VH-VL binders against q0aze0. Designs and how they scored, part 172

Target 1, 268 residues: q0aze0
Amino acid sequence: MKIILVNNRFKENTEKKAQEIAGQLSALNVEVIIDNGLDEPYAGTVDFIMVLGGDGTMLRAARRYGQRAIPVLGVNMGTVGFLSNIEINELAEYLPLILREEYSLEARMMLEVAVFQQQSLLTRVFCLNELLLRSNSPRMLSFALEISGQKLEPYRGDGLIVSTTTGSTAYSLSAGGPIADPQLDAFIVTPVASHIINKRPLVVSPEREISLHLLEEREAIIGIDGQIKMDFGAENRVLIKRAPHPLLMVNLKAKPFFTSIDRSLQRQ
Short names: E, the ipSAE of ESMFold2; O, the ipSAE of OpenDDE; V2, 0.75 times the mean of E and O plus 0.25 times the DockQ between their complexes.

## First folded at step 7 (VH-VL)

Design E15 (framework fv_bermekimab; at its last look DockQ between E and O 0.55; V2 from the best seeds 0.00; counts 0 for: pae E 12.6 > 2)
Fold by ESMFold2, look of step 9:
Structure E15 (fold): chain C 268 residues (1-268), chain A 124 residues (1-124), chain B 107 residues (1-107)
Amino acid sequence: as target 1 above (268 residues)
Amino acid sequence: QVQLVESGGGVVQPGRSLRLSCTASGFTFSSYGVHWVRQAPGKGLEWVAAISYEGSNKYYAESVKGRFTISRDNSKNILFLQMDSLRLEDTAVYYCAKDRIYYGSGTFYGMDVWGQGTLVTFSS
Amino acid sequence: DIQMTQSPSSVSASVGDRVTITCRASQGISSWLAWYQQKPGKAPKLLIYAASSLQSGVPSRFSGSGSGSDFTLTISSLQPEDFATYYCQQANYFPLTFGGGTKVEHK
C-alpha cells in the first residue's frame, strides 16, 4: 500500500508529525511519500492521500492530486475547518479502517481553469474553492462574463469570483455569496464590489462553460484558491469548466455540515 | 500588420450576381468573427452580414436575406460575400471588418479592423 | 429591427470645443454599443466599444457613457483631426444597426 502524506513545512509541527506518522506506517509495511510542498507532485501510483493540516493544505493537495481519483483524508492538526474529517489525536483509532479501506467517499466538484494570452494557452490549473478576477489598481474593471457563449451585460467593479459549492464558505462568502451545500455540483458567480451596474450572485449549472475577459486595458489579477496569483490583462482570457474528476474526500467520522456551520466559520 | 483587403467589386447589371472576397493578414483569422458592412454613396453605414469564427453561425440584414451568402475559408484566411439577385439599392462601397473579440460564437463587441472597401456599382 | 437615433445630425464647432453626441436605441441594448469615426473616403475607425470602453490607440479626449437606451459620445477638447462623421452602432441584437451619423464640421 502506498500513501502520500501531505503537509505544509512552514506550519508549526506538521513536518515533525508527518515524519512520526511516516515511521508508524512504515512499521506496518506501508510505503510513504511525503509531500511538504517543495517538490513536484509525486507522479507514481498511490492508493491514499493523507493531508495533515488545515484547509489551505487540503487545497494544495486537491490541486496536485484531485484529478487522479485517489481517496483524500483531511486530518486536522488545530482548529477544525471545513475540509478535515478526523483530528490528529484520533488517527491511531482510525488507522486500521484506513488500511482495510473501510470508509466512504464524498465527491467534491473542482474547477478546471485555462488562462490564455491572445490565442495561446498559458496555463491550466485545477482548484477546489475558487477563481478570483480582481483589479490590481484603484480603478474599477470593466469585463465580460460569458456563460456557454451567452454574453451578459458588462460588469463593472473590483472583480468577480467563480467558486465551487465547496468554495462557497471561502472568499465568495465574504463577497456576499450564499453558503451552498458542498454535495451540490454548481458554479457560484459572485461579483466583488460592483459599482454602478448592479449584479447579483448567480448559481450556474456545472455543465456550463464560463469565460472572462477585460473590456478595456487595466491591470488585473487571477487568483486560484487564494494561493496562486497571475497577472491578467486585456490580451488575456480565462475559461472555466467543471474539472474531469471530483476530489474524493474520505469519510471515517460523521461531520454534519449544517449543524456545524457556525463553529467551522468561527475557526476560519 | 493587421490588414483586411477587399476585392471583387465592379460595375454590374441589376439582377446579376457578384462575389466579393476579403483577404486577412497579420492576425489569426480563424479566431475572430467577421462582418460585411456597406455604405451607399452619400449615405450612412449599413450592416450586411456576419459570420462566426468557425463559420457555422451566419447572420444577415433583412434587406439581403435570401440573396446574399456569407462564408469563410479559414485555411486561406478569406471571407466571402456571394451576392445574388442584385438590385439597384445594393450599390455601395462594401467593407469587410474584424470583430474585436475572439472565439465569440454569436457575440460581437465592435469592429476594430476594417478594409478600405470595394465599390459595387449598378448601371442599367 | 432596432432603430438607432443620433442627435444632432450635424454640429458646427471650433478647435478646443467640447462636443457631445447622443444616441438613442428604440429598445434596450444593455451596454452593447460601439462608436465609430469616419472621414471622407476612408473606412470607419472604432473609438468606443461596450458603451464606455476606449479602443486601443484612441486619444483619451474621447469618452463614452450610457446604458440601456441612451448613450453619449464626448470629445472633451476638439482637435483639427476630429472633424469627421460619427456613428453609433448597437451590437446586442441581430440585425446589427447603425445610427444615421453625426457630422462634426468646422464653424
Scores: ipSAE 0.006, ipTM 0.474, lowest interface PAE 12.6, mean pLDDT 87
Fold by OpenDDE, second read of step 8:
Structure E15 (fold): chain C 268 residues (1-268), chain A 124 residues (1-124), chain B 107 residues (1-107)
Amino acid sequence: as target 1 above (268 residues)
Amino acid sequence: QVQLVESGGGVVQPGRSLRLSCTASGFTFSSYGVHWVRQAPGKGLEWVAAISYEGSNKYYAESVKGRFTISRDNSKNILFLQMDSLRLEDTAVYYCAKDRIYYGSGTFYGMDVWGQGTLVTFSS
Amino acid sequence: DIQMTQSPSSVSASVGDRVTITCRASQGISSWLAWYQQKPGKAPKLLIYAASSLQSGVPSRFSGSGSGSDFTLTISSLQPEDFATYYCQQANYFPLTFGGGTKVEHK
């Protein structure tokens, strides 16, 4: 068995823990690769990904490895979030199950985000939470939203979020989006400070394609999962689709999502 | 400098064919949908046809459908309007215009740049 | 097809006047309406897009308002160079359609 341990190099405690766990796994004849974000994603084949940290680390892991259909386990290290399945102090208890591959998987839809300039693809990113388009100035943006080729009402506001259901409890929620069942595949399109005060979020079929482009010669920013940032202007467009592969999240321990919403949200 | 220049207009006989061209410069032609709009003498504006930036989608006014063909050569930055079976009512100044928005494959958002137009008339 | 009814067909005004032109669509077109200015012997010029967005380079005395089926172009203070014919155009449905035009003339 070969396992990738994903941690955050900027969090020393996760680095130390990764080393410790790597030693333990090695002692059990498990091959271990540690990914702290410093290097490029490991290109070799692996059987399992263990994410040590919080939601941010999971998002990074998802972007780096999510397209490879590898089981991903979130191991929380004392943070509050929605993407961890077990606590670090529980790892020893569940390690035998991991090694025997006795766990269930939950498929989480990811976004495929393609950003273009002119006719050229600038970047293609798979992400677990959301794509954000926002103004890079105190002024609101004007932009066009197309869903499956349908031209919607021009958007005027600070920005727009296109989120997965997983991402519904992230920035989309702060912007007034609905909380969605993570087991549901859908886009959530949430306006950010729209000029229409009561502009409602849209729940969109994952079979549809979403396109965004600016109507004005203004500077904007594209944000992905709150970790990737890039400039976005009138010569750019973004296409959002369902990623061809979901993130396979490991379920070692049942977590009651809906009964934990209030507790989790109150701590944020 | 963003510019569109029409050519190919002239005097024709009814039933004949004419091919209009529109040459684009100063912008990435291949990134925009483009239109033909005509204006009969002393009359208002009439949309004729549109084509998406890649040329995959074409749209026509009912008045020209089946007779006119819009096309483009992005490698040469040229828009074309093949006009067949011309009628007296086709008399007009024909304008080419670019759409405002990049990458419009089936939607259009307004025409922000126009050519000077080319006149199509008929012999008596 | 979407019929665009523009009114008035002509308006006599003086420099400094507030001029209002209306355009009514036969059905809802959201905010996908453009306004153009055309001077004699010249190509049309885009003034307003998306019903209320001012095209770059267009003076601020021009403004557009409305949504659905009723739209308005306003020139807050008419200038000598503003005497022209104005057209509305819907961009929500094919075929694209223009209004009949409004000629703004000297009083």
Scores: ipSAE 0.580, ipTM 0.850, lowest interface PAE 1.3, mean pLDDT 93
Fold by ESMFold2-Fast, scan of step 7:
Structure E15 (fold): chain C 268 residues (1-268), chain A 124 residues (1-124), chain B 107 residues (1-107)
Amino acid sequence: as target 1 above (268 residues)
Amino acid sequence: QVQLVESGGGVVQPGRSLRLSCTASGFTFSSYGVHWVRQAPGKGLEWVAAISYEGSNKYYAESVKGRFTISRDNSKNILFLQMDSLRLEDTAVYYCAKDRIYYGSGTFYGMDVWGQGTLVTFSS
Amino acid sequence: DIQMTQSPSSVSASVGDRVTITCRASQGISSWLAWYQQKPGKAPKLLIYAASSLQSGVPSRFSGSGSGSDFTLTISSLQPEDFATYYCQQANYFPLTFGGGTKVEHK
């Protein structure tokens, strides 16, 4: 069995804990690769991915490894979040189940984001939560949204979010988008401070293709999962579709999504 | 240089067929939707047909629907218009034109590159 | 089909004049309208797309405005090279349709 431990190098407690866990797994004849985020993703075959940290670390793991159809377990290190299944102090209890492959898997859709400069591909990125298009200056954007070959009326405002259902509780929520059951596959398209009064969030089939481009030269950025930023101008175009593979999340204990989000909203 | 060149126009008899070609150079033809637009002598522009970049979506003006067929060969950078059952009212200069948008699956915004046109006329 | 009505069909103007051409769609086409310039014996040239977006390389004296059904092309100060026929074209519904054209000619 080969396991990748994904951690955040810049949180000292997480780095030390990853080393301790790696030692424990090695003692059980498990091969361990540590991914602290600074190097290229591990290219070899692996059986399981264990993410030690909060939601941000899980988003990075999903981007790096999510398309490989490998089980991914989120282990919370004390941070409030939605993408972890067990707490670090529970790991010893659940480790035998992990090694015997006695767990269920939950599939979470991902976005495939392709960014073009004219007709040339600049980058292709996979993400778990969302793509954000936003203005990078005091000026409002003017942009075109296409859904499966249909041009919608132009958008004017600060930007737009294209989210997975997993991402419905992230930036899309803050911008007025709906809370979606992450078991559903759908795109959620949420305007950011639209000048057009009747622009509402849209929930569309994951089989749809979504594209965006600017109608006026402005300083804008594309943001991916709040972690990647790219400049975006009038000669750029972004194409979004459902990624070929979902992220396979390990479920070792029941984590009630709806009561969790309900409590989170009451604290806001 | 970005260029479109039409060919295949000529003098035909009513009821006959003609195939127009448009050869693209200087840009990635396979990434763009392309149009046929015609203009009768001394008259205005009339949109005839369009085809998406991948070739799967085709669109026609009502006056030519069922008689004209648009197609493309991305490996050769060529756009075609097969014109069947030609009528006197089909007399025009036929232009091919590239849409400004790339990778549009059925969306068009404006035609930024045009050929010089090829004339279709009728005998006697 | 969407009918595109341009007015006027012809306008006589002098260099330095402000020229305004209007285009009316028979139903709402959002902002999906382009403007073209055509000189005799030549292919059309794209000036404006999405009602108000200036095509790269087109002089700033050209501007477009409007949305829904009513659109305007303005040439703020006519130059000698601007004597031509101008066409609007809607890109919202199939079939795509052009206006009848407006000829800008010398006084």
Scores: ipSAE 0.750, ipTM 0.891, lowest interface PAE 1.4, mean pLDDT 91
ESMFold2 (binder alone), look of step 9: mean pLDDT 91; pTM 0.944
OpenDDE, look of step 9: ipSAE 0.559; ipTM 0.847

Design E16 (framework fv_bermekimab)
Fold by ESMFold2-Fast, scan of step 7:
Structure E16 (fold): chain C 268 residues (1-268), chain A 124 residues (1-124), chain B 107 residues (1-107)
Amino acid sequence: as target 1 above (268 residues)
Amino acid sequence: QVQLVESGGGVVQPGRSLRLSCTASGFTFSSYGVHWVRQAPGKGLEWVAAISYEGSNKYYAESVKGRFTISRDNSKNILFLQMDSLRLEDTAVYYCAKDRIYYGSGTFYGMDVWGQGTLVTFSS
Amino acid sequence: DIQMTQSPSSVSASVGDRVTITCRASQGISSWLAWYQQKPGKAPKLLIYAASSLQSGVPSRFSGSGSGSDFTLTISSLQPEDFATYYCQQANSWPLTFGGGTKVEHK
């Protein structure tokens, strides 16, 4: 069995803990690759991915490995979050189940984001939560939104979010988007500070292709999962579609999404 | 050098068929929707047909629907217009033109690159 | 089909003049309008898209305005190379339709 341990080197003591866990797994004849986020993703074949950290670390792991159709387990290391399944203190209890492959998988849709400069593909990235287009100055943006060959009225405002259902509780929620069951596959398109009175969030089929480009030259950026930032100008276009493979998340114990989000919203 | 070059125009008799071609170079042809636009001598522009970048969506002006067929070969960077049951009112210079945006699946913002046109005329 | 009406059909102007051309759609097309310039014997050239966005490489003396059904192309200070025929074109609905054209002629 070969396992990738994904950790966040920039969080206190996570590297040390990852090394300890790697040693324990090696003693059980498990081959371990440590990915601390600084090097290229491991290119070889692996059987399992264990993410040590909070939601941010899981988002990084999903971008790097989510398209490989390999089981990914979130192990929380001190930060409360929605994408982990077990706590680090529970790992020893669940490790035998992991090694015997006695767990269920939950599929979570991902976005495929392709950014072009004129006709050249600049980058293709995958993400679990969302793409954000936003102004990088006090000036509002004027941009075109196209959904599966249907162009909407020109949009004027601070930006737009295109989110997965998993991302419905992230930035899309803060911008006024709906809370979505993460078992559903859908794009949630949420305006950011629209100057058009009746612009509402849209919930559209995951088979739709969404494209964005600026109608006027402005200082803008696109953000991916709150972790990647790219400059975006009038010569750029972004194309968003459902990624070829969902992230396969490991379920070792029940994690009740709706009661968790309900408690979070009531706290305000 | 981004360019489109039309060919296949000529003198035809009413009721006959003609196939126009448009060869693209200097850009990724498979990433753009493309159009046929015609202009009768001394008259204005008339949009004829369009095809999406992947070839799955095709659109036609009512005057040519059922007689003209637009198609593309992305492996050869060629756009085609098959013109059947030609009529005198089809006399025009035929231009091919590229969508301003890439990966448009049926939407349109403007045509930024045009060929020089190919003339279709009729003999008595 | 959406009908596009241009006015005037022709305008006589001198170098340095401000020229305005109007385009009216038979129904609302939001901002989905393009403007083209065509010189005799040549293919059209895109000037403006999305009603007011200037195409790269087009001189800043050209500007577009309007939304809904009424649109204007303005040439702020006409140059010798601007004597041409100008066309509006709606991009809101299939089939695409052009205006009848406005010829800008020497006075």
Scores: ipSAE 0.007, ipTM 0.569, lowest interface PAE 8.6, mean pLDDT 87

Design E17 (framework fv_bermekimab; at its last look DockQ between E and O 0.87; V2 from the best seeds 0.00; counts 0 for: pae E 9.2 > 2)
Fold by OpenDDE, look of step 9:
Structure E17 (fold): chain C 268 residues (1-268), chain A 124 residues (1-124), chain B 107 residues (1-107)
Amino acid sequence: as target 1 above (268 residues)
Amino acid sequence: QVQLVESGGGVVQPGRSLRLSCTASGFTFSSYGVHWVRQAPGKGLEWVAAISYEGSNKYYAESVKGRFTISRDNSKNILFLQMDSLRLEDTAVYYCAKDRIYYGSGTFYGMDVWGQGTLVTFSS
Amino acid sequence: DIQMTQSPSSVSASVGDRVTITCRASQGIKSWLAWYQQKPGKAPKLLIYAASSLQSGVPSRFSGSGSGSDFTLTISSLQPEDFATYYCQQANSFPLTFGGGTKVEHK
């Protein structure tokens, strides 16, 4: 068995724990790769990914490995979030189950985000939470939204979020989007401070494609999962689709999503 | 400087064919949808046809559907309008125009650059 | 097809006047409306897109408003160079359609 341990190099406690766990796994004849984000994603085949940290670390892991259909376990290290399944102090208890592959998987839809400049693809990213388009100035942004070729009302506001159902409890929620069942596949399109007072979020089929175009010669910003940032202008376009493969999240411990929402939100 | 230049207009007999060309310069032609718009003498503007940036989607006004064919050569920065079975009511100045944004999925966002037009008239 | 009706067909005005032109669509077109200016013997010039967005290089005395089916082009203070014919165009769906035009002429 080969396992990737994903941690955050900027958090020393996660690095130390990763080394400790790696030692333990090695003693059990498990091959371990530690990914602290410093190097390129490991290109070899692996059987399991263990994410040590909070939601941010999970998002990074999802972007790096989510397209590879590898089971991903979130191990919380003292943070509050939605993407961890067990606590670090529980790992020893569940380790035998992991090694025996006695766990269930939950498929979480991811976004495929493609950003173009002229005829060229600038970047293609698979992300678990959301794509954000926002103004780079105090002025409102004007942009066009197309869903499967259908032209919607021009957007005028600070920006727009296209989120997965997993991402519904992230920035989309702060912007007034609905909380969605993470077991549901859908896009959530949430306006950010729209000039139109009653602009409602849209719940969109994952079978559809979403495209965004700036209508003005102004600079905007694209944000992905709150971690990737890039400039976006009139010569750019973004195409959003359902990722071809979902993130396979490991469920070792049952977590009631809806009964825990209030508790989690109060701590944020 | 961004510009479009039409050519190919002239005097033609009814029932005949004519091919108009529009040469683009000063911008990335292949990134934009483009349109033909015509204007009969002393009359208003009438949209004729449009083609997507890649040429995969074509749209026509009902008045020209089945008779006119819009096409483009992105390698040469040229837009074409093949006009077959011409009628007297096709008399007009024909303008080519580019859409204002990149890579529209066959949608229109305003024509921000126009050529000066080429005149098509008829003789008996 | 979406029919665009402009009114008035012509307007006589003087320099400094406020000029208002209206355009009505036969069905809802959201804010996908463009305004053009055309002078005799010249190609049309884009003034307004998306109903109210001013095209780059166009004087601020031009403004557009409206959504749905009713739209307005306003020239706050008419200048000598503004005497021309103006057209609205729906950009909501194909076939694209223009209004009949409004000629702004000297009083």
Scores: ipSAE 0.599, ipTM 0.857, lowest interface PAE 1.3, mean pLDDT 93
Fold by ESMFold2-Fast, scan of step 7:
Structure E17 (fold): chain C 268 residues (1-268), chain A 124 residues (1-124), chain B 107 residues (1-107)
Amino acid sequence: as target 1 above (268 residues)
Amino acid sequence: QVQLVESGGGVVQPGRSLRLSCTASGFTFSSYGVHWVRQAPGKGLEWVAAISYEGSNKYYAESVKGRFTISRDNSKNILFLQMDSLRLEDTAVYYCAKDRIYYGSGTFYGMDVWGQGTLVTFSS
Amino acid sequence: DIQMTQSPSSVSASVGDRVTITCRASQGIKSWLAWYQQKPGKAPKLLIYAASSLQSGVPSRFSGSGSGSDFTLTISSLQPEDFATYYCQQANSFPLTFGGGTKVEHK
């Protein structure tokens, strides 16, 4: 069995915990690769991915490994999040189940984001939560949104979010988007501070292709999962579609989405 | 550098067929939708047909639908317009034009590069 | 088909004048309108797309405005090279359609 341990290199105790867990797994004849984010993703075959950290670390793991159809377990090391399944102090209890493959998998859709400059591909990335297009100055953007070959009326405002259902509780929620059951596959398209009355969030089929480009030269950025930023100008275009594979998240214990959301909303 | 060149125009008899070609250079032809636009002598512009970048979607003006066929060969950077059952009303300079948008699947925004045109006219 | 009506058909102007050309669509086309300039014996040149977006390399004296059904092209200070015929074109619905053209000629 080969396992990748993904840790957050910027958290004070994560490197120590990763080494400790790697030692425990090696003692059980499990081969361990540690990914602290400094190197390229591990290119070999692996059986399981264990993410040590919060939701941010899971988002990075999903971008690096989510398309390989490998089980990914979120192990929380601090604050409770939406993407972790067990706590670090519970790992020893659940480790025998992991090694015996006694767990269920939950599929979460991902976005495939292709960014072009003129007609040339600059980058292709996968993400679990969302793509954000946003102004990088006090000036509003003017941009075109296309959904499967249909041009909607131009958007004017601070930007737009194209989110997965998993991302419905992240940036899209802050911008006024709906809370979506993560078991559903859909794109959620949420305007950011639109100046046009009745620009509402859209929920569209995950089979749709969505594209964005600027209609005026402005300083803009695109953001991916709140972690990657790229400059975006009038010569750029972004194409968004459902990623070929969902992220396969490991369930070792029940984590009820709706009661977690309900509790979070009551605290505000 | 970025260029479109039409060919295949000439003098024809009514009822005959003609095939126009448009050769692209200086840009990635396969990434862009392209149009045929015509202009009768002393008259205004009339949009004739368009084809998406992959060739999957084709669009025609009502006046030519069923008589003209647009096609493209992305490996050779060539756009075609097959013109059947030609009428005196088809007399015009025919321009090919590139749409400004790349990777549009049936979306068009404006024609930013045009050829010099090729004349189609009739002998009595 | 969406009919595009331009007014006026011709306008006489002098260098330095503000010239305004209007285009009306027979039904709503959102903002999906382009403006072209054509000089005698030449192919058209794209000036404006999406009603108000200036094409790269086009002088800032050209501007477009409008949405829905009524659109305007403005040349703020006419230059000698601007005497030409101007066309609007809707890109909202197939078939795509052009206006009849407006000739800007010397006074």
Scores: ipSAE 0.741, ipTM 0.889, lowest interface PAE 1.4, mean pLDDT 91
Fold by ESMFold2, look of step 9:
Structure E17 (fold): chain C 268 residues (1-268), chain A 124 residues (1-124), chain B 107 residues (1-107)
Amino acid sequence: as target 1 above (268 residues)
Amino acid sequence: QVQLVESGGGVVQPGRSLRLSCTASGFTFSSYGVHWVRQAPGKGLEWVAAISYEGSNKYYAESVKGRFTISRDNSKNILFLQMDSLRLEDTAVYYCAKDRIYYGSGTFYGMDVWGQGTLVTFSS
Amino acid sequence: DIQMTQSPSSVSASVGDRVTITCRASQGIKSWLAWYQQKPGKAPKLLIYAASSLQSGVPSRFSGSGSGSDFTLTISSLQPEDFATYYCQQANSFPLTFGGGTKVEHK
């Protein structure tokens, strides 16, 4: 059995714990690959991915490994999040179930994002939460949104968010988007500070293709999961589709989504 | 120096064919949709046809469907209009024009560069 | 096909005048409208796209407004070089269609 432990090398607690867990697994003849974010993603076949840390570390793991259809377990290390399943102090209790593959899986839709300059593909990335288009200057953007070739009214404002249902509780929520059940597949399109009154958030079929481009020369950026940033100008366009594979999240311990949202919202 | 130059206009007999060409320079031709627009003497503008940047989507005015064919050669930076079964009402100056927006596959945002036109007219 | 009705057909005006030209679509086209200027013997020139966005190099005395079916081009203070014919064009759907034109001529 081969597993990847994903952590963040700049969080010393997670690095020490990853080494400790790797030792425990090695003693059980499990081969362990540690991914602390420094090296390229492991390219070989693995059976399981364990994420040690908060939602940010899970987002990186999803981008690196989510298209490989490998079970991914979120292990919380003290930070309250939406994407962890068990606590670090429970891992020893659940480890036998992990090794026997006695757990259920929950599928979470991901985005496939392709950014172009003129005809050339600059990059193709996958994300779990959202793509953000945003102004990178004091001026607002004027931009076009097309959904499966259908032109919508031009947008004017600070930008736009295209999120998954999992991302509905992230930046999309702060910008006025709805909370969505993460078991649904959909795009949520949320304007950011729109000057056009009728621009409400849209919920869009996952089978659609979404296209964005600027109508005027302006400095803009594309943000991915709040962790990747790319310059975006009038010569660029971005295409967004449902990714070929969902993230397969391991469920060892029941975590009621709707109860967690109520408690989290009262802290804002 | 961004420019479009039409050629191939002239005097023809009704029912005959003509092929118009439009040569592009000073910009990346293959990144833009392009159009043909015509103007009969003393009359207004009439959109004729458009083709997407990669050439896969083609659109025509009803007045020319089945008779005109738009095409492009991105390797030579040339737009074409094949005009078959010509009629007297096709008498016009024919302009080529580029769309303003990168990679429009069927969406139009404004024609920002125009050629000077080529005249098509008829003899009996 | 979306018909574009442009009015007036002509305007007699003097340098310094405010000139307003209107354009009505036979069905809603959102803000997907362009305005062009054409002088005799010359190709058209794009002035406004997306109803209100000014094309690069076009003087700020030109402005566009409107959404849905009703659109306006305004020249705030007419200059000698503005005597020309003006066309609107819907860009919402194919086939693309032009208005009939408005000739702005010296009084």
Scores: ipSAE 0.007, ipTM 0.572, lowest interface PAE 9.2, mean pLDDT 87
OpenDDE, second read of step 8: ipSAE 0.567; ipTM 0.845
ESMFold2 (binder alone), look of step 9: mean pLDDT 93; pTM 0.953

